# VH-VL binders against Coenzyme F420 hydrogenase subunit delta (frhD), part 21

Target 1, 183 residues: Coenzyme F420 hydrogenase subunit delta (frhD), of Methanocaldococcus jannaschii (q60339)
Amino acid sequence: MNETMKAEIESQDDELFDLTPSYLKKEIMVLACGNILFADDGFSVHVIEKLNKILTDKEKQKIALVDAGAGAPQQVLTLIDENSKTKKIIVVDVIDWGIKPGEIKIIEKDELPNPKYHRLDSHDWPLAPLLREVAEKYNIEVKVVGCQAKYISEPDVYIGLSEEVEKAVDKAVEIILRELRGD
Below, E stands for the ipSAE of ESMFold2; O stands for the ipSAE of OpenDDE; V2 stands for 0.75 times the mean of E and O plus 0.25 times the DockQ between their complexes.

## First folded at step 15 (VH-VL; framework fv_ifabotuzumab)

Design k4 (from j1 with heavy chain Y31W R54K; at its last look DockQ between E and O 0.68; V2 from the best seeds 0.00; counts 0 for: pae O 2.3 > 2)
Fold by ESMFold2, look of step 15:
Structure k4 (fold): chain C 183 residues (1-183), chain A 121 residues (1-121), chain B 107 residues (1-107)
Amino acid sequence: as target 1 above (183 residues)
Amino acid sequence: QVQLVQSGAEVKKPGASVKVSCKASGYTFTWYYMHWVRQAPGQGLEWMGDIYPKSGGTNYDEKFQGRVTMTRDTSISTAYMELSRLRSDDTAVYYCARGYRRLWSGYMDVWGQGTTVTVSS
Amino acid sequence: DIQMTQSPSFLSASVGDRVTITCRASQGISSYLAWYQQKPEKAPKRLIYAASSLQSGVPSRFSGSGSGTEFTLTISSLQPEDFATYYCQQWNDYPYTFGQGTKLEIK
């Protein structure tokens, strides 16, 4: 059975053996973090859904819209290396910053936490310090678009955004579009 | 709603080990960092380290590196802190505390009741 | 490590007084600072996070300010239940260090 798999692999186009995730082949990543099942925790999913409808096909050739809500968002970032095409990362998430619900805070690379004492296994880091480490190591431009949540229903399932956070979706999309288009 | 319930007080001799448990309820245990903080009698708070329960990965303060082991059992939503080669100056109340999720871990919004560990000969 | 220094270490005050506690970081920590209140034989309770954000359920007489290296906790009119020890804590960088504490006693 190993011989059958080996023969099939040898007959494939070399381009088909490229194991690089498709999002690393694009210059810009918009990384949506959060869980649509827990009320306002689904904010970022709504943002990338709107971006997907607004971005042109040509723009999408350079921009990856990545939904990490049910996955491991740290793993998305840890696969970046010297050969990745990534030049800019925009992380979209809810935050707890004690500002008005639905208010958006922008966090730049130099405002992210900068831990000195961390284990090399970056799968275990919080996303913000990991983002800074990856960005500095590979000279990647970084921005976090954070929305103050009003209500996160965890552990109970509730699909839907609060009124304040729903209104913030359009604001976040506008901010991100300006960043992506260089207006 | 969110609660952290710790194991009971321990009395140990120098050179022994202690393992403190912290049972979590009311939230998704694997999504939030768990910190361990201790407080010697009449003294301030001292951060020892944290664990990310999803992966089991840990960060320890250098002061405790080599003596502390933080683990968890996700099936029962329980975190553990084990401190070995105990000395009299390890006498303290040991707290577990829940960190934040996803973007950062650092502030602690829910604390366990504390576990008193007394080290004496 | 980022050292956190509180001032004063102890304070005697009367009900109704305005109380100010300061916290200085050895390096810039932006707004990654929290304040905790601890009563005897109890676990700490978070009062303020992100330097100035009041935790839900904390009385409005508590406020926080500052960024970078200098931070202040203010109690605008001291109440009997406010006699406790107060700690600042930075969460910018590992290890997550606490100030030495400020014990607030009734005069």
Scores: ipSAE 0.503, ipTM 0.778, lowest interface PAE 1.8, mean pLDDT 86
Fold by OpenDDE, look of step 15:
Structure k4 (fold): chain C 183 residues (1-183), chain A 121 residues (1-121), chain B 107 residues (1-107)
Amino acid sequence: as target 1 above (183 residues)
Amino acid sequence: QVQLVQSGAEVKKPGASVKVSCKASGYTFTWYYMHWVRQAPGQGLEWMGDIYPKSGGTNYDEKFQGRVTMTRDTSISTAYMELSRLRSDDTAVYYCARGYRRLWSGYMDVWGQGTTVTVSS
Amino acid sequence: DIQMTQSPSFLSASVGDRVTITCRASQGISSYLAWYQQKPEKAPKRLIYAASSLQSGVPSRFSGSGSGTEFTLTISSLQPEDFATYYCQQWNDYPYTFGQGTKLEIK
């Protein structure tokens, strides 16, 4: 077997055994947190749906839109390792910061909580500490785009955003697009 | 309305264990962290730890590590705090308190009424 | 651990007075600070969260300010029902920690 063939086989084997999720093979990840079933908790889902319609195919080659509402955002983050291509994470979620409903707040990595110790599996971590960990460990840029909720219907199912939060979707999309496009 | 109702007062001997319950209502129990905070007579508030009911994951203050166990029963929306190897200085009012969602455990917005635990010979 | 130091530990004031309580953190905690009021034989009640956000139902005479390491709780005009013990609490780092408390007494 010539060296070229060996290299091709090795490269194919590396691809075949690459268990890295597709969304971690892109440079930028937009991570939507929340549940569409609970009124304003669905804010992030609407944001990424709109982004999906706006972003070009070329842009989507480097940008992954991930809806973690169907799963746990922690599970997504814990899959990040040295083989991940992700260099930037934008988290989209609703917040309760005592500000006006629909108001957008940008939270930088350094503004996230920073635990001194944690003795449990990382899957049990709050999202913010985990974001700090992956940011520091893998040199990933992290930002949180948070929208103040007006109404979260949990545990009752309600599909639909409050007027204030619905209007905030466009604002969040604009903010994120600027971040994605380097404006 | 969000409410936390705790179990009644306990009197224990040194070396014994105590298990305090906290029944939650008015919200989705698994979505919010539950904190435990105690207060010795005439003293300040002391954070003991928290639990995320969805996963059962816990964070304990190192001071209580090895003696405290926080658990939950999601079927009845109840959190439990067990403290073992009790000492006289464990005499205090113990509170459960609801924390924040997803991003961080954060501040405590709703508190139980407290459970008095007395440790005496 | 992050140490939270309140000042003063004891404060005597009269109805109508402006009262200020300070909380200092041993390291930066951004805006992850809450203020609680506790009356005798009662559970603590949250007054302020995120350093300056007023809890729903709390009178507007209460306000919080600060970021980083220095924080302040202010009561603009003290009312009879405001005599209690006040605590600050950080939730930036595990373990979460409280200030030692400030007992506000009637003069």
Scores: ipSAE 0.278, ipTM 0.761, lowest interface PAE 2.3, mean pLDDT 90
ESMFold2 (binder alone), look of step 15: mean pLDDT 93; pTM 0.954

Design k5 (from j1 with light chain G28D; at its last look DockQ between E and O 0.70; V2 from the best seeds 0.00; counts 0 for: pae E 3.1 > 2)
Fold by OpenDDE, look of step 15:
Structure k5 (fold): chain C 183 residues (1-183), chain A 121 residues (1-121), chain B 107 residues (1-107)
Amino acid sequence: as target 1 above (183 residues)
Amino acid sequence: QVQLVQSGAEVKKPGASVKVSCKASGYTFTYYYMHWVRQAPGQGLEWMGDIYPRSGGTNYDEKFQGRVTMTRDTSISTAYMELSRLRSDDTAVYYCARGYRRLWSGYMDVWGQGTTVTVSS
Amino acid sequence: DIQMTQSPSFLSASVGDRVTITCRASQDISSYLAWYQQKPEKAPKRLIYAASSLQSGVPSRFSGSGSGTEFTLTISSLQPEDFATYYCQQWNDYPYTFGQGTKLEIK
């Protein structure tokens, strides 16, 4: 068996046994957090839906749009390992920072809570500490794009954004696009 | 509308265990962290730990590691805090408090009414 | 652990007074600070979060400021119902920690 054939077999083997989720095979992850059932908590879903319409197929080759609304964002992050191709994570979520409804706040990794207490099981962590951990452990750039909510209907189901947050969707999309495109 | 209702006062002997309950209502129980904070008579507030009801994941202050167990029953939206090997200095009012959702748990916006635990021989 | 140090521990004031309570963190906690009010035999009540954000329903005479390691809670004009014990709390790092408290008494 020649060296070329050996290399081809090795390459094929690597592909055959790659169990990495598809969204972790891309360089950038936009992670939407929230629930559309609870008014402004659905902000992130609207953002990624709009992004999905705007981004080109070429861009989507390196950008994964992940809706974690039906699950826990922590579950997505805990799947990141040394085999992941993710180098940048943009988290989209509503926030309660006591600022004006619809106002967008960008939170950098270093501005997130800095955990001094570590547990072996990271899936138990809040999202922010987990983001920091993943960022530092795997050298991933992390940003949070947060929108101040006006109204979260929980526990009552209400589908739809407040006027202020609805208007903020386009702003968030613009911010994220600049981040994705390196503008 | 959001309420946390805790179990009644407890009197325990040293070495015993106590389990305090905290029933949540008015919100989706599994979406928010639940904190436990205690306060000894005439003293300040002391954070003990938190639990994420969705997963059951916990974070304890090291001071209570091995002695505290936080659990939840999602079917009845109830959080539990069990403290074992009780001693006199565990005498305190124990509070459950709702934390924040997703990003971080640091917000404690709603508190239970407190549960008095007295440890005496 | 992050130590939170409040000052003063005790404060006497009169109705109408401007009152300021300070909280110092042993390390930078950004804006991850909350202020609580506690009255006797009652559970704590959150007043301020994120260092300066006023909790809904809390009177505007309460305000919070600061970032990093130095924080202040201000009551612009003290009302009778404001006499209580106040606590700061950091939520930057586990374990979360409280200040030792400031008891605000009537003069």
Scores: ipSAE 0.455, ipTM 0.815, lowest interface PAE 1.6, mean pLDDT 91
Fold by ESMFold2, look of step 15:
Structure k5 (fold): chain C 183 residues (1-183), chain A 121 residues (1-121), chain B 107 residues (1-107)
Amino acid sequence: as target 1 above (183 residues)
Amino acid sequence: QVQLVQSGAEVKKPGASVKVSCKASGYTFTYYYMHWVRQAPGQGLEWMGDIYPRSGGTNYDEKFQGRVTMTRDTSISTAYMELSRLRSDDTAVYYCARGYRRLWSGYMDVWGQGTTVTVSS
Amino acid sequence: DIQMTQSPSFLSASVGDRVTITCRASQDISSYLAWYQQKPEKAPKRLIYAASSLQSGVPSRFSGSGSGTEFTLTISSLQPEDFATYYCQQWNDYPYTFGQGTKLEIK
């Protein structure tokens, strides 16, 4: 077969055998944490749903919108290695920082907890120090966009955001778009 | 109502083991770290370690490594702390305490009532 | 390990006094600091988290300030129920550590 066909076959063979998650093949990750079933805990899901409608198809080739769920977003980060394409991570979640409900706090990489020691028998770190470790190891830019929750209905199911947190969705989307588009 | 209810007081001999339970209610057990903190009579608070109930992963303070085992049963929302090879200076009140959600787990927002463990020959 | 040093270890004061307790970390812990109140034979109760954030249901006479390595808990007008032992706790890095405590007694 001619040289062009051989090159195409080799390229498709690489893609067929590559089991790397698609979000690690993109330069920017927006990581949403939370559970839409528990009132304000669904904040981040509403944010990425809105981003999904706003971002162009070309932007989405560079930007992964990742719904990590409520219980184990660490699993998303543990797959990052030296071969991953990730250059920026924006984490979206509700926080409890004692500020007014619906207020947004931006937490930069250097404000995240920075463990100086890792004991050999440590198994699960909280997400924030894990995020900082991964980001420092692979030189990844990081921001956390946190919204002060008013009410988390857990364990009762309640779908819907409080008025204050609902208004914060648009503000968070604006902040994130500026980060994604280099403003 | 978020609540942590611990097992009752224990009296043990040196060399024995004790297993303290902590039953959680009013929240999703697997979303929050569970810490264990002890307090010897007349002394301050001492962090022993934590467990993440979803994974079962643990972190122990070095001074307890090799003697402490923290486990959980997610079907009944219960955490356990077992301390082995007990010594008289392990006499203390043992607390379980809930860490906050997934991003931030290190401060302790709800505490159990405490379990008194007395070690004497 | 990050050492947390409280000052003073013991404090005697009267109802109505303004009281200040200081906590110093051996390393920069940003704002990852909580304050607890413990009464005899009772479990600790969280008062302040994230250095300055007041726990819901805690009276407004309690306040926290500071960042980095130095932190302060203030009680603006001491009440009879405030006589207790107070602990700071860092949650920046494993192992999590408490200050040695400040026992606040009636003068």
Scores: ipSAE 0.417, ipTM 0.763, lowest interface PAE 3.1, mean pLDDT 86
ESMFold2 (binder alone), look of step 15: mean pLDDT 93; pTM 0.957

## First folded at step 16 (VH-VL; framework fv_ifabotuzumab)

Design m1 (from h2 with heavy chain W104F; at its last look DockQ between E and O 0.81; V2 from the best seeds 0.00; counts 0 for: pae E 2.1 > 2)
Fold by OpenDDE, look of step 16:
Structure m1 (fold): chain C 183 residues (1-183), chain A 121 residues (1-121), chain B 107 residues (1-107)
Amino acid sequence: as target 1 above (183 residues)
Amino acid sequence: QVQLVQSGAEVKKPGASVKVSCKASGYTFTYYYMHWVRQAPGQGLEWMGDINPRSGGTNYDEKFQGRVTMTRDTSISTAYMELSRLRSDDTAVYYCARGYYRLFSGYMDVWGQGTTVTVSS
Amino acid sequence: DIQMTQSPSFLSASVGDRVTITCRASQGISSYLAWYQQKPEKAPKRLIYAASSLQSGVPSRFSGSGSGTEFTLTISSLQPEDFATYYCQQWNDYPYTFGQGTKLEIK
């Protein structure tokens, strides 16, 4: 078997068994967490939608925008493995941190909770410690862009952001764009 | 209003099992982690574990690993904690408590009224 | 496991007093600390989360501070209803752990 044939077979095998989601084939993932059905819990959805309109096609080649509101954010992170091309994850979510509504808080990897309990399945962890685990395990840069919610309507359905959080969408977009573009 | 209502007091013999229920209302049950914390008479609070009601995934303190089973029934917004091979030192008030959601789970904002479990021969 | 040590275990004070309770973690827990108040035969009530954030409805005389390994709960002017047992709790690492408690009694 010549080297060319071997390379072709290896390439075909790699393609045939590549089960990596498309959003993990890009260098940067912006992960939106939340539900638009519950007022300010929809903050991240608005942020990612705005980012989708602003980012160029060229930028989108290396940046994946993922709405995890349709699924479990933990499931997205648990799919990350050695085959993933993701080098940076920006999580967007609402937080209850006792700060002013609409205020943005950036949480860096070193500020995330430590997932040091070795007996626990990572699937059962909250998102924050799981993020730290993924960051350390795969050498991924991770940060959380959190917005203090004013009102989460859960369990009542309410579509729409509070005034404070709505104004914070643009601020979050600006912050994330700077992060994405290296400003 | 967010509320957690627990099952009634239990009296058990050593070696038996006890299953405590915690019915949630006033919020979406699957959004928030449910914690179990116990308190022996005159003692402090002891975290036992938590469950993600959406996935059913659990995190147990190693101290209770192999004896504790946390489950839930999402259809009736009810969490369960079963403790087996009961000992006298398992005598305590057992609390369910709602955690946060998604990013963090550790700070408990709403508590059940507690269930007294007495283990005596 | 992260050990949480409260001090003092017992405290006697009078109405109107400024009271401070300390919680020390055996390792860094950032700001992932909560404070609870428990009255006899009642379930605990959360007062503070994230080290300094007050629970909605909690009187402003309660405050929390600290980060890393040292934390404090302060009651600026003690009221009659504040006599209770207080617990700190870390939620940085599994397993979550509580301090041993501080019983605040009337002098």
Scores: ipSAE 0.484, ipTM 0.819, lowest interface PAE 1.6, mean pLDDT 91
Fold by ESMFold2, look of step 16:
Structure m1 (fold): chain C 183 residues (1-183), chain A 121 residues (1-121), chain B 107 residues (1-107)
Amino acid sequence: as target 1 above (183 residues)
Amino acid sequence: QVQLVQSGAEVKKPGASVKVSCKASGYTFTYYYMHWVRQAPGQGLEWMGDINPRSGGTNYDEKFQGRVTMTRDTSISTAYMELSRLRSDDTAVYYCARGYYRLFSGYMDVWGQGTTVTVSS
Amino acid sequence: DIQMTQSPSFLSASVGDRVTITCRASQGISSYLAWYQQKPEKAPKRLIYAASSLQSGVPSRFSGSGSGTEFTLTISSLQPEDFATYYCQQWNDYPYTFGQGTKLEIK
């Protein structure tokens, strides 16, 4: 068999048996957390929707926009291992930090809770300490872009952002674009 | 209206077990961690552990490891804490408390009314 | 585990006084600290989260400050309903831990 054809066949076979999620094959992940059904909890979905329209197809070859919803963000992180291509994670979420609604707080890796000696599996941690642990274990850059919510309607369905949080969407997109494209 | 309603007071003998329930209403039960905290008479607050109600995964203080079991039934939005091999110094009020939304499990924003457990021989 | 030490353990004060309660962590906890108020026979009530963020509905006479290992809760002008026991709680890392409490009594 031709060496070129053999190498291509081996690569295709590896691809067919490789169940690694596509977002782990890209260097940068933008992880959106939240549910558009619960008022301001939809903030992150609006942010990644705008990023999806602004980013070029070439940029998207290096940048994964991941909508983890309200229920799955830990599962996204727990699939990261030493073979993942991830070098940077930007988490987008609402926060409750007692600042003005729509105000953005940036949380750097070193400001996240620092998990230390413990007695349980990382799957059961809250998202922020899990993010810190994964980032330190695999030397991943981390930034959390948090928006102070005004109103989260959970469990009642209410579609739409408050005025203050709506205005924050463009601010968050600008901050994230600078992180994705360099300074 | 977010509310946590706990089961009623219990009187137990040393060596027995107690199971306290905490029924949640007014929010999506699986989106928030549930904590258990106890308070002995005249004493301070002592964190026992928490549960992620979506996964059922738990985090226990080492002091209670091997004696505490925290579970939940998502179909009725109810969390449970069972403490076995009871001793007289387990006499306390036991609280359930709702944690933070998603990023953290952290501080506790809504507390149940408390369940008094008395262990006497 | 992270130990939380409150000071003072008891405090006697008059209506209108300014009161400060301190809480020290045995290791750095950034701003991951909450303050609770507990009245007799009642469940605790959260006052402050993230060291300085005031819970909705809590009077503005309450404030929190600090980061790292030292934190304070301040009541700028005591009211009759403020006589209670106050607890700090770190939520930086498992296991979560509370301070021993500060009982605030009428002078």
Scores: ipSAE 0.500, ipTM 0.781, lowest interface PAE 2.1, mean pLDDT 86
ESMFold2 (binder alone), look of step 16: mean pLDDT 94; pTM 0.958

Design m2 (from h2 with heavy chain M108F; at its last look DockQ between E and O 0.65; V2 from the best seeds 0.60)
Fold by OpenDDE, look of step 16:
Structure m2 (fold): chain C 183 residues (1-183), chain A 121 residues (1-121), chain B 107 residues (1-107)
Amino acid sequence: as target 1 above (183 residues)
Amino acid sequence: QVQLVQSGAEVKKPGASVKVSCKASGYTFTYYYMHWVRQAPGQGLEWMGDINPRSGGTNYDEKFQGRVTMTRDTSISTAYMELSRLRSDDTAVYYCARGYYRLWSGYFDVWGQGTTVTVSS
Amino acid sequence: DIQMTQSPSFLSASVGDRVTITCRASQGISSYLAWYQQKPEKAPKRLIYAASSLQSGVPSRFSGSGSGTEFTLTISSLQPEDFATYYCQQWNDYPYTFGQGTKLEIK
């Protein structure tokens, strides 16, 4: 068996047992957090949908768009390990920061709260401390693109964004694109 | 309307246990952390711990570690705080308070009405 | 633990006065500070979160400022209903901690 064949078999075997999710095999992850069922809480979903339409196939080779609305964002983050290729995470979410509805705030890793949780299970943690931990442990750049919500309908189901937040979707997309493209 | 309704006043002897309930309404119970804060007569506020109602995960102040147990029943949107080995200095009003969700949980926007627990011999 | 120190512990003022309450953290807590108002035999009410963000429904005469270790709650023109006890609270680190409180009384 020649060395080339051995290398191919070894590479195939490594791929066969690689349980790393596809979205963690890319350099950049855009993580949308929120629920479209609750008015402005669906902000991130709209952002990621627009990004998906704008990004080229070439860009998508290194950028993963993840809608965590169907699952817990914590579950995505907890899957990050030494095998992850992710070097940058952009979280998209609505925030309550007491600023004007539709206003975008960029929160850097060091600006996130840093509570020390006693629980070993990180699934129980809010995203902020989990993001800090992941960033520090795996040397991942983390940014949160947050939009001030005007109205979150929870627990009542309402599909649709407030006017202010709807307008903010394009702004967020522009911000994220600049971040993704290095502009 | 978002509301937290707590159980009634309790009178206990030293060494006994007390379990306070907090029923949530007007919001999705599992989306927000539930915190417990107590206040001794004429004193300030003291954070005791929190629970993630979704997972049941808890964080306690070390002061209460081993003596406090926070639980929840998601089927009835109710959080519980049990404090054991009661002392006279545990006499206080106990509050449940809703924290934030998803990104952080550190500030409290809705409070229960409080439960008075009196520990006396 | 992060210690929160409020000053003053007691304050006497008159209706219409400008009132300032200070909260100092033993270490940096960024902007992760909340202010609460508590009236006798009532649960605390959140006034401000994230150091300067005003809770919806809270009168504009209330304002918060500061970052890092020094924070201030200001009431621009004291109203009769503002006589109460005020608490700051950090939510940067576990355990969450409160200031000792400031009792605002009528002069």
Scores: ipSAE 0.612, ipTM 0.852, lowest interface PAE 1.1, mean pLDDT 92
Fold by ESMFold2, look of step 16:
Formats: structure tokens, C-alpha cells, sequence
Structure m2 (fold): chain C 183 residues (1-183), chain A 121 residues (1-121), chain B 107 residues (1-107)
């Protein structure tokens, strides 16, 4: 094999072995969970849409806005390993905590459910215990910004937030911006 | 209306297996974890495990590891729990119960009616 | 596994009484605790979740409190329909575990 072929192979090897998702190459992840199709379940999507307008391109070099949507948000977390650049995760979601609709509850790492076992199937856990496990294993800062939903329309499609949850979007954005900008 | 309807009572001999079904209706089946909880006669409640119906992945209590298999069929919105190598102390009512699918799943908002499994020689 | 211990295991009371049932966890579970009511031949019914949040449709005479390792279910004025068995259940860590139950009997 000539020298040109060796150089091309080495370059392709670097790209072939770069399996890390781009969001794991940034220090901060804002993970939006929920389904825009089901009324208040779309809360987090509205939050990251506003953050996308407010954050500068330079800030977005360090901050990943990840819409897990109707997909499998556990998969986002299960790809984190010791080589990931992630230092902080902010999860945005609706919650059922029995508080007033539109009320924001902040949940810190030490308040999350604390699973003791590390099984091969841990990525099939609910998001909160998985988040706690991943954060403790890799020493990642975490914060959950949860909004008490009023109405989730599932299985019926309805795009739009209740008045109470819509008002909470700006409050959540403010809280998250302070976390991102160190205010 | 959210509803979980389980299969009927079973009588089994020691060493046999039992498979209990739980048919869900009134919600999107793949959006909620399904849990299995049993209750021996005159005794308390015992969590056995759960299944993520989207992926099919399971979490079992160590006590049942190797004897329990939880599965689902998303095309008919049905979860299954199979317990093998039955012994007399497996006699119980077996419940399926639905848990929230996203941040937390461990508090059960809807329960099936229960399936009585009797293991006797 | 997190052991959940209820006290008392049996309780006899009259209509109108205030009743308190306690639940202790063998290690901290924050507020990840639910309370269930079960009547004979029926599936459990959730009363309280997140330690203190009242399930929709549950009478306001039921309340829950506590965090960490000690939790309380209170019935402020006992009614005839409240005679049942009560279970606490932690959902902080796998495996999820229940207390042994408290049977509430009418005097």
C-alpha cells in the first residue's frame, strides 16, 4: 500500500471510530422530554424552542438542546460514558406531583430516585432513576425543571398548552438561562 | 376509560408454569410501564418486576430472576407474566399495574382485577 | 432491598376517631412513597403518592406526611368505609417494596 493510501486510511479510521453523538461533545445538555401532540405534554418543546432563539451561536458550542420528544429519552442518557464531555444535564418535562397546574418544581440530583443496582437492562428504567445513576457514575451535575401538567390529551391529538402551563414556559426559560449563564 | 383486564384463575401442579395476561385499553399501551405485583393468601403485596412496553426491556426482583419472564404484544396491547417451576408458596393473586412512563414509574395508578393462581398437588 | 415497616400491624378504632399509621424505611427514600387502601377481594387503590399528594377523588380526611425514613398516613375523622388494610410502598429504588400492611378494624 503506497503512502497516499495509508494517509487516506488513517483519516477514515478517525471518522469510522467517532461514534459519539454530537450532543455528548458539549459540556451542557438541556434534555426536553414530552410529546408535542398531547397538549401540556409538549411543555418542554416550547421551552427549548424559546431557548434556541435566545442562546447565541457561541453558547450553543457548549450547550446542546436535545429534543427527545416522543422517542426514547433513556437512549440519550445510556450513551453517556467516561469519554463524554457532558458536565451538566438539565431535564425539562411535565410532572405529576399533585401541585397546582403550571407550578414549577426543581429537583436536584440528590432528590432523584436512587437505584442501587447496575443491570444490563438499566436503560429501560424510568428517566429519573436512570438520570441519577448516570449522573453519580460520571459526576455530572443535574437539575430537573418539572411543570405540573393540567391536561395531557393522549391519546387524542391536541397541539397547544393550557393557560397555566403556557405561562410556566417563560418561567422555566428564565430558570434555565440562569443555570446556563451562571447568574 | 383506562382499564387493565387479566386472564382467569389458574390451578397448577408443582413444577409447572403459568402465564397470566393483562390486556390494556383506553390509553397508548407503549407509553406506560407495566408492573406485576403478587399477594399470597392473607399476606402483603410483593413487587415482582416490570416491563418497558416500547422496548420490551424488563427489570425483575432478584427473588424471581431465572423463573419469571415478562413480555408484551404491542399489536394487541397485552402484557404477560410467566412464572416457571411453580411451588406451593407461589399460590397468590397476581396483579398487573400501570406506572407513569417518563420520569417515574413506581407508583401504580391503575390495577388489573387480579388473577388467582393456585399451586397444589 | 429497602425494608418498609408499618406500625401498627392491627388497629381497632371507632367511627369519628383520628387514626395514624406510620411507615419506616430501612434507608432514605426522600419523598418516593405511596399509600394504598385495599378492601377484601379487591385490588389496591392508591390514596397518596409522593408522600403527601392526595390522589384525585380521595376524601380530604386522608393526608400523608414525612420524608427520608419516616412517613405517616392520617385519617382525621374515621368513616365506616375506611375499614380496610393500608400499605405503604417505596419507589425510590429497585426492587420496589411494600410495608407488611396495617389492618384497620371497627370496634
Amino acid sequence: as target 1 above (183 residues)
Amino acid sequence: QVQLVQSGAEVKKPGASVKVSCKASGYTFTYYYMHWVRQAPGQGLEWMGDINPRSGGTNYDEKFQGRVTMTRDTSISTAYMELSRLRSDDTAVYYCARGYYRLWSGYFDVWGQGTTVTVSS
Amino acid sequence: DIQMTQSPSFLSASVGDRVTITCRASQGISSYLAWYQQKPEKAPKRLIYAASSLQSGVPSRFSGSGSGTEFTLTISSLQPEDFATYYCQQWNDYPYTFGQGTKLEIK
Scores: ipSAE 0.558, ipTM 0.802, lowest interface PAE 1.7, mean pLDDT 87
ESMFold2 (binder alone), look of step 16: mean pLDDT 91; pTM 0.936

